# Ledger of designs, part 40: VHH binders against q05b89

Target 1, 377 residues: q05b89
Amino acid sequence: MLSSRVRLVATTARLVHSLIYSSSRSFMDLKALLSSLNDFASLSFAESWDNVGLLVEPSPPHTVNTLFLTNDLTEEVMEEALQKKADLILSYHPPIFRPMKRITWKTWKERLVIRALENRVGIYSPHTAYDAAPQGVNNWLAKGLGVCTSRPIHPSKAPDYPTEGTHRVEFSVTHTQDPDKVISALKEIAGVSVTSFSARTDDEEQTRLSLNCTQQALMQVVAFLSQNRQFYQKTEILSLEKPLLLYTGMGRLCTLDESVSLETMIERIKSHLKLSHVRLALGIGKTLESPVKVVALCAGSGSSVLQGTDADLYLTGEMSHHDVLDAASQGISVILCEHSNTERGFLSDLRDMLDAHLENKINIILSETDRDPLHVI
Short names: E, the ipSAE of ESMFold2; O, the ipSAE of OpenDDE; V2, 0.75 times the mean of E and O plus 0.25 times the DockQ between their complexes.

## First folded at step 21 (VHH; framework vhh_7b18_3)

Design v5 (at its last look DockQ between E and O 0.28; V2 from the best seeds 0.00; counts 0 for: pae E 15.8 > 2)
Fold by OpenDDE, look of step 21:
Structure v5 (fold): chain B 377 residues (1-377), chain A 125 residues (1-125)
Amino acid sequence: as target 1 above (377 residues)
Amino acid sequence: QVQLVETGGGLVQPGGSLRLSCAASGFTFSDYYMGWARQVPGKGLEWVSYISSGGSTYYYDSVKGRFTISRDNAKSTVYLQMNSLKPEDTAVYYCARSTYEWRVTPTGEYKFDYWGQGTQVTVSS
């Protein structure tokens, strides 16, 4: 009676706790997120006529786990955002552009605001700030052209002057005119900074004065100088400009490393924008075989930015009929791709850039519903 | 001829530190912005940090507080001190001379005209 002790080998099922590193994407405070977005691309780059920044703010405190990106915020897109549990919507175009006197159910824009607030969803719009940004929409659009060198058509300016003052006033004082006395008098004027240096003109030693002054101080400086005809007549007054920001500004002037035919360029643009059709106006004397070396582009409505720019080709979303005629008359070909088609494709790149910039702290999703309202038929 | 030679790369454990150096020659070093870019295999080139001719420093957020760029104009050398290294920092790091022109390619953009051969940085346990 050999009792075969069946050793139950307890197979210790090593529960491989798959540490699903649920990368617990941490919630970001709305203010922190906004600050980070501003660091990504400063709202100071935006055009003065634009309405950018946080347009709709849920009552504090507000945290963001999901950032929803769209080119245009329509009611349909809003519903998508809500379904996808967006906490903040980044709409490239501001859904609020004109001031609202009322928030009622009457207009679709008001309804957007209502729906956003009722569901505690913020709305942020960068718009022209992202047009101007070095890594922004216009840069993205330029990627479709091929290898090129790019510069802004309208460079952005720094927010501040490098030195105090908006004007520089320069003049010379002879030794007989007591430069020290003149300097002392000018230094008494509030908002004036004076620098002097020795200069020799026509074998005469002179003191050259260079002063920076505010707009207010300028009038006082002029009044002072006007008391001495010799000073006044030889005075140069310069309006100071804020320094230009590198790679920042509206539109892009792109110089291709290698010229290509207009036909080839059209195909590149179509491919980049995933379009089957574009609208083309040929410049006078131009054909599809004509070489393209220089492209001026501006996403969206580019007329104001592109006008007057010397190029072989204008690329934009939309342009007025007359502006197209003007360009064509100058031998400049024009490609129109519709307004949002020159913008929307940027959002995929934006997602990736923001993911990196935000260190994957939040979920960033793109609208799938967002589309151009126009159909090419 | 413009030359940029990177050194200082290697294998380091997470939390460790490396100091990259880039010796520059063939141009007036003090007149140019210098920078570091990195490329992860299969990904595009991305800027990490750059320093102006005057010493202003700029960092991508992913490296802020951990990396420090500096330059020695007398030695024509730019440095990248990398602290608190993470596995995500694993890449080939390139020293680059910045240009005043923005270059655009179908695959991306860059603002440098010369770069070195790169130095491998591997952060692994």
Scores: ipSAE 0.178, ipTM 0.544, lowest interface PAE 1.3, mean pLDDT 89
Fold by ESMFold2, look of step 21:
Structure v5 (fold): chain B 377 residues (1-377), chain A 125 residues (1-125)
Amino acid sequence: as target 1 above (377 residues)
Amino acid sequence: QVQLVETGGGLVQPGGSLRLSCAASGFTFSDYYMGWARQVPGKGLEWVSYISSGGSTYYYDSVKGRFTISRDNAKSTVYLQMNSLKPEDTAVYYCARSTYEWRVTPTGEYKFDYWGQGTQVTVSS
């Protein structure tokens, strides 16, 4: 049966034998793997409050043969990952969310860090970066609705274009000052890029300096400019707003090609999420026969993302009681599926996409133990 | 000037295999999603599979595990390897290019703006 997939090719110095690459794995350096994960979906798409990226790092150098995927990293999941010889755990939810003041055996989260380090296992979390990504968890959740088009409810801003930095500072240097000396001084500040152009005024030639800088560098730039009142009086500081992305952002507003009854939509959602039951709040004036055309969705906790969005149906893992009442009063039905039930199924798609992205260089496995702590009985 | 040319169709017995190819020209191939659809006798178009610009693959349920889509960006070519063929796979198979519209669907269908001429696949004893 396995032999039916063999494709024989002539072997030369320039040819790769497809069977070898199709069946073999290799090691990746952790730094190279992290760079590849960021190329797949930028961590800059994460919400500003989030804690994403590499959270636990074994002492360098570290090589990865096995990448282990889980939605939540619990102690049971950690034990599974160790038994399956994970070298890096990708945990969708960050097990370390706020700064840890100490690493002891006292709490279960501290024990995760200790066990990971003692076994030379890294921990990485993409979290809201993958919520925002166009190929991310909300795209996967939307696949359960039927044929639809979608857009982010809250589009992300472009992370690295048109310019780097968060601020632009513009000021003028007169003929009585050496612009090359000013440019040289500003270039010594880390996080600054300087551009200059000539400008003429009524009675003198001036050099207009324009620089982009990070927020951290901004204080140093202002301190430098404040030493000369002539610069300060002619300084403009602009906060840079980057363009919105079409397909990256939080939540999805999905318009079905063909309306279906709410009852049909519920069955689609149950099938997609592999759930026997979901919780439903009917919008005022709605029934199970009511048509659904527009669905606003957000995997996980959708209250803040969905609030105020006009739709026939809200789909999320959890939402506060009062927000459910608000939606229902506006004629919007709500389906709640529990937090991780709206996320975990994505990991199969993620594995497939990462296998392709990493060119099958490492083993990628999914947790079999990971489950929502809440069950409907 | 966008052109999509399918080849590789033919007559096969049930359980047999075919490999379809689609040569693309007139656009930057590596920037586009590409897909296969089929026109089954007496039915409208059905989506079979598609592949992202980055190589992620998607399949309609009826062909999952039997068909494999792939692409060669250097040759501007998309392929469909069809194994374990069944009589219900008999159709005209079309290669298609996406419109870049981000569309979410349980079948993975995208809006397509250019289609090939089609190639006939017949599965019969």
Scores: ipSAE 0.000, ipTM 0.176, lowest interface PAE 15.8, mean pLDDT 82
ESMFold2 (binder alone), look of step 21: mean pLDDT 80; pTM 0.800

Design v6 (at its last look DockQ between E and O 0.43; V2 from the best seeds 0.00; counts 0 for: pae E 5.4 > 2)
Fold by ESMFold2, look of step 21:
Structure v6 (fold): chain B 377 residues (1-377), chain A 125 residues (1-125)
Amino acid sequence: as target 1 above (377 residues)
Amino acid sequence: QVQLVETGGGLVQPGGSLRLSCAASGFTFSDYYMGWARQVPGKGLEWVSYISSGGSTWYYDSVKGRFTISRDNAKSTVYLQMNSLKPEDTAVYYCARSTYEWRVTPTGEYTFDYWGQGTQVTVSS
């Protein structure tokens, strides 16, 4: 099927997990581990502009005993990962985003690649694929709001795509137009899949032809049909789209079971993110006593995801000044918590979920040095 | 008027077995996924297992191989057979109906919308 239909996320006692983890030795082939990570949450959920998946690969074969989790992979975090004997680093943010023309000692990002390869350490980044996942970063962020119903602001398209084309072309032929000859001619075009069925209109039996074709093949199909004025004038062409997923997508629109004051919501968010301070923009006409029922959230940089969404409150790490003004002018309050502060806490849940998913075959550890570069005092 | 009534809880020694039952009414039972969740003392709700309308089953890893969920659509009843019980299984067990709404709490998430008052299971030696 397109995705898991019903799922709950397991919670594991930290002490028991730590004892079992430290006493066990196991390993996985890198290829097998990557397949398991994709089964856990498909990389196809990532935004089209993103750079996700395996970013640095030691020469095959490569075996993973220790998977090291971090939000950002800095040089300090790389040193920690090497000291802790990581074989694969899962860096939530991709440290390699733009093409690198050179791999030298000049820049800190190039140095990460050099150090990883010299120590036979892979680097994998799920990034926006985990933002979209139902059990992902935004779901973790929603847990801080209280009991709510949650759905994606921008649902993902299903990763299962029909293999037959991007367009549907439909038209009818009568027996006098020789449907078998038409079908045969169309089947000679690469990238076309034809079906037919009988239909009756008025006093005449017809064959309805429905074919799927690739974008490349579409013009050849149209050219063929244009050779017969009756076909061409009666042809319908439809663009095919993937169906939307119910729980997978960017951002979350959360409806609380019971409204709370903005002040109460602020304290919940501070507690969940373990922050002493957050930045608040009050929506026009709002106060700290104003009720909050609907929260739109997006971990990290939420401007584009949240824009235009109707809610009582926007919650994100960062948002452009003008987008904050736009939200406030519409009566929507905004809470900003800094980028990775809205993401890093998810890694504990991720460790627990991956331990279960991988059946405790490998050691999964979290960075202890990874921190947001911005600190609010 | 959706109602779910759990029975079969109690006190049992480690290694023992219990069978929980849940009688459902007020909806077309065969159209819904059903499940079991538990409230462990000092923790939030944890899912245990669920079963599709067609009988496909899923289990939380810690109970896999020890617990078996089943359903009888003709009797509108779902069951949880719990074998090889451990002290960690001590909890209030809830029968639940699945929803298409993604519900989130501070301790977890689930897609259940109705459940009963629960039945206590205590595993102690």
Scores: ipSAE 0.068, ipTM 0.499, lowest interface PAE 5.4, mean pLDDT 83
Fold by OpenDDE, look of step 21:
Structure v6 (fold): chain B 377 residues (1-377), chain A 125 residues (1-125)
Amino acid sequence: as target 1 above (377 residues)
Amino acid sequence: QVQLVETGGGLVQPGGSLRLSCAASGFTFSDYYMGWARQVPGKGLEWVSYISSGGSTWYYDSVKGRFTISRDNAKSTVYLQMNSLKPEDTAVYYCARSTYEWRVTPTGEYTFDYWGQGTQVTVSS
């Protein structure tokens, strides 16, 4: 009676706790995210006519786990965003541009707002701020040209003056006059800063005064100087400009390291923008074999930015018929790629940049539904 | 000829520190901005930090508070002190000289015209 002790080999099922590192992607507070977006590219770069920033705000508190990127926010794109559980939509173009007197179901833009709010989705638009930004849309567009040196066509200005004052007033005081009295009198004017230095003119030593002043103070300064004809007649008044922001501004003037044929440039642009077709206007006397060295570009509607710019080629999304004629008459060839086609491709780069900038704290996804409304047939 | 030579890369544990150095030659070092970028294999170039000729510094957000860029103009050398290193910091780090002009390339070398060969930084347990 050999009792065969069946050793139940307890197969210790090693529960491989697949540590699903649920990368607990941390939710960002909306305000924190907006601040970070502004750090990425300041909304101060935007054109004054534009409507940028947070356009639709869900009631607080609001957290963002998923940022949804799109060039244009249509109703179809909105539905996609909702399906993908977006908490914030970054629409390159502002879906709200003109003021709304009513929020009803009447217009598609109003419906966007309603759908956003009902689903607690914010809408943010950088638009022209991203046009102007050094790493922005126009820079991205320039990448399609080849190796080049690039500068803004319309440089942006700093938000502030480097010194107090909007004007500089300069004049000389002769030795017959007491510079100290003049300086003292000017310093009594609020909003005035005075500096004196010795200058030699025609072998005569003179005290030159340079003062910065506010617009308000300027009138008082002028009034003071007008009391002395000698001062007034030789007074220079300069309007001070805010300093230009380096590499920031609308459009780009790109100088290629090596000239290429217009045909080659067209192929580069098509490849970069993933387009099979573009619209071309040849400048007077130009052919597809003509060399291109300098390209002026502006994403979207570039007419106002490109006008007057000396270049071999204009590259933009759209331009008026007359503007194209003007350019062509000047020997400038024009490539039109449609408005959004010069913009939308930037969003992939933007995603990557924002992922890095935000340290992967949130999910950033691109619209798959977003497309140009125009078909080339 | 402009030359940039990176040194100081290596293997370090998470939380550790490394100091990268870039020796520059062939140009007036004090006149140029210098910078560091890094590249993860299969990913694009990521800017890390730059320093002006006058010593003003900029940092990418991912490295703020952890990395410090400095320069010694007398030695024509730029440094990157990397503290509190993370596995995510694993990359080839490149030293670069800035241009006075904005450069655009298909690969994204914006404002820098000369690069070193790079030094590998690996953060691993």
Scores: ipSAE 0.252, ipTM 0.611, lowest interface PAE 0.9, mean pLDDT 89
ESMFold2 (binder alone), look of step 21: mean pLDDT 79; pTM 0.798

## First folded at step 22 (VHH; framework vhh_7b18_3)

Design x1 (at its last look DockQ between E and O 0.02; V2 from the best seeds 0.00; counts 0 for: pae O 12.1 > 2, placed apart)
Fold by OpenDDE, look of step 22:
Structure x1 (fold): chain B 377 residues (1-377), chain A 125 residues (1-125)
Amino acid sequence: as target 1 above (377 residues)
Amino acid sequence: QVQLVETGGGLVQPGGSLRLSCAASGFTFSDYYMGWARQVPGKGLEWVSYISSGGSTEYYDSVKGRFTISRDNAKSTVYLQMNSLKPEDTAVYYCARSTYEWRVTPTGEYPFDYWGQGTQVTVSS
C-alpha cells in the first residue's frame, strides 16, 4: 500500500506586477507651459508683421494635459483636437492673423475661436519664431539636403543692445574748452553715458569724447553740441545696431560638404519631405546633372528671403512665377514643394523636442487630419 | 488594372523576422513610389515605409532601424524586411503604390492611391 504522497507543487504564481509605470503625466499650468514654450524658442524671433503667441486663452485657471500640434488649424483639425481632448493647440500658422471685429458663426476663423473657447482649448502659434529658431523649421528643412553647414540668410537681431543707447556720438574737445565741463554737462542729460579718452590729432593732444545715448536723448545732445560750433563741426553720430544672432534668422544658406547632382538633391528633398513630386525650374545652362553645392532655402513662402541670395539652388514651398524666372535667369535652379509641405514634417521633430524640453510632463500629439489643401493632379 | 499582391505574412515570435513581398502589375512599376502601410486592430491605416523610384527610402519612426524597404524594378516587386519584430507590429500589412502626395482619409493619412488585399503579420509568443 505505497501511499503516493502527491506533492502539491505550490505553483507560486509570481504576480509579475507589471509595473505599469503609469507615467503620471502631470498637468501643467497654461502660463507655465507658455513660459516654457518661449524658453524653447523665443517669440521675439518672430517677424514684426506676424501674429504669434497665445491667440486664444481660456478663462483661468487653465491646465494643459494634452498639447495638440498642427501646421494649419482648420475646422476639421479643430474637431480632431476636440475629439482627442486637447487643452492647448499649437498651430504653426496663426489661425487669427487679421483682426476680428466680430466673433460670430459666419466665418470659419470665427467658428474656430468659438469652438476653442466653448471647449476651453487654448490656441498658441509660434509661426515665424519657429522659422527663425536655430532648431526650427528651416533647420529641419536643411536636414534633408545632406551633410552641410548652414547659416541664416537673414540673421535675427538680439533683443537688446549690449550697451545703453541706440546712438553713439563722438567728438573732440580741446584743452581750452574744458573737457570736464563738457562731460559734466552731457552727463546731466538723461539716457547719456560718456566715455573720454586721450587722442592725438595733428600733433595736438585732445580729449576725445564718445557717448552713448538713447533716441530720446540724441536731440538734447545735438542741441548741446550745436551751441559750440567747434564741437558740432567734427561730431560724428553713429546709429548702433543690435548684435546679430549667428544661428537664428529667416531662411538658411546651406553649403554642402560634398557637391551632388541636382537629380540627387531632388531625391533627397523628396525623401525628406515624403513627396513623390516637386516642381523644378532649371537655372539657365543647368541640367539635372549640374552640381549643387550651395542651397538657399526657406520654408513656406520663400521669395522675400531667398531673393538676391547667391546659391546653386533655391528650395522653398512657394514662389511667384516672376521670382522663379528671376532666379532661373541668374542660373539658380528652383525647387518648389508647396507651402505646407516644407513645414508640416517639422512637427514630428517638434514633438520630440518639446517632449524633451517639457520633461514629458504633458501629452504631445500631432494632428492626423492636418494636410496641404492642394492636391497634385 | 492596378494589382498589388502581398505575400510573406505569418506568425512569428517576438524578436523574429519576416520578409514581405509585393508583386505589382497593371502599371509601369519603375515610375512609381512604392510602400507599405499597416492596420493595427482597432486603429486606422498608417504608413510604414516607402521607396522612391530612385531608391530613396523613408520609414515611420516606430520601425526605423528594424524594417528595410527595397524594390526590384525588373520583377515589379517591392519588399519589406522586418527584423526585431514586436507584438506592437501585429497588423495587416498592405502593399501600396504611392500617389503624388500624402492623403488624409477617414481611415488615416498615407501617401498611396492603390493598395493590395493585405497580409496578416502576427507577432506573438
Scores: ipSAE 0.000, ipTM 0.231, lowest interface PAE 12.1, mean pLDDT 89
Fold by ESMFold2, look of step 22:
Structure x1 (fold): chain B 377 residues (1-377), chain A 125 residues (1-125)
Amino acid sequence: as target 1 above (377 residues)
Amino acid sequence: QVQLVETGGGLVQPGGSLRLSCAASGFTFSDYYMGWARQVPGKGLEWVSYISSGGSTEYYDSVKGRFTISRDNAKSTVYLQMNSLKPEDTAVYYCARSTYEWRVTPTGEYPFDYWGQGTQVTVSS
């Protein structure tokens, strides 16, 4: 009788539990896994135009035993993921970028969604959030240069405002006006925080009011102030700015500890990316023997991130012809490696970091099929 | 001359706690980010935590929620409170001064330019 064994003392029950536990597989609830992924690197660091996070979700509840990592999710990669029993696919590039009007068998992207749902597989994409992260793709790319120091080319803003609200409104009330009545009226508006202090303007004592408010509350504050011409004409409205982060942001400006020839740098990059060939544009006046000290890099499509940055070398996956000409005209050499060739190698580091972060609770595997669609032949 | 001196290491049972201290000298302590790194046996150097001049903290993922970094600018001292210790936390722990630039090597990354001699932390039954 199985139920009677539950009455055992704590020591013997602990032993029986240990035997049962050792035969069970490890897994995580999907919601818990997504929370852990966000703790690892916040999706709030993604570019505002991006489509990141959970893109396809099997009906809850859903548990994950196997997390499958890929740079791009093609139909071939999806078949691999299904054969390897993935429960969640982390696709670096979002296979769903803009709203889909329908989910039918007509297009390959729609078929990915159908296949994922039919097999109860989720799809998650971190994309530019991992470009920005200090432990992310661009840091991995920088490791190929040699020993260097690195900073973001475009630092990210903090995810939250440091103070309540998005605006600060300041105006003055003279002694001929009732500041307590004004303060009381403002305090009736939800989302307003008011401070007052004495001030002297043109040798006249005044009460200066300073408040922080939300965008919605701002409209009510302005409406209130517009009822009095003296307040209206002396009102300052300030937009609050979120502070910059030191280590999070797009692109990396890398300064090598020791300058090396461009030829040496090319060989380092080829070795790091495991490529036989790269495309090189020499900056004006430069040769393969020219020294390289400062490298500006951006995995993937780096034109907009790199443009205007002073460096000896730009390193990215792809860049427009005109932007390459502009860089070369300024004496900056350019190395192009194709888009996903500058990203895919990061996935090995990501697996190792996620194994540690998740305490090996789930199985994390890399796609063996995933590759850049462009090949040098 | 920059000097960083760690104390507080030792032997502890799994699940136990330790508090590391680091006395700093030779620079204006309150102007710098400070941090901790560790050298795990058989593995490379990894950063553990850092704290800004204003008290903002960051943690390596495997220690988040278990370790707490703090600083006392009046004493030029940085601390690492280590709770719920695991055998995997066994390492030499280094107090470190942070630069505003991230240092990248072929095998690792960290935002530090100076560190002390280290203090041994051993988590063992």
Scores: ipSAE 0.006, ipTM 0.388, lowest interface PAE 9.7, mean pLDDT 84
ESMFold2 (binder alone), look of step 22: mean pLDDT 80; pTM 0.804

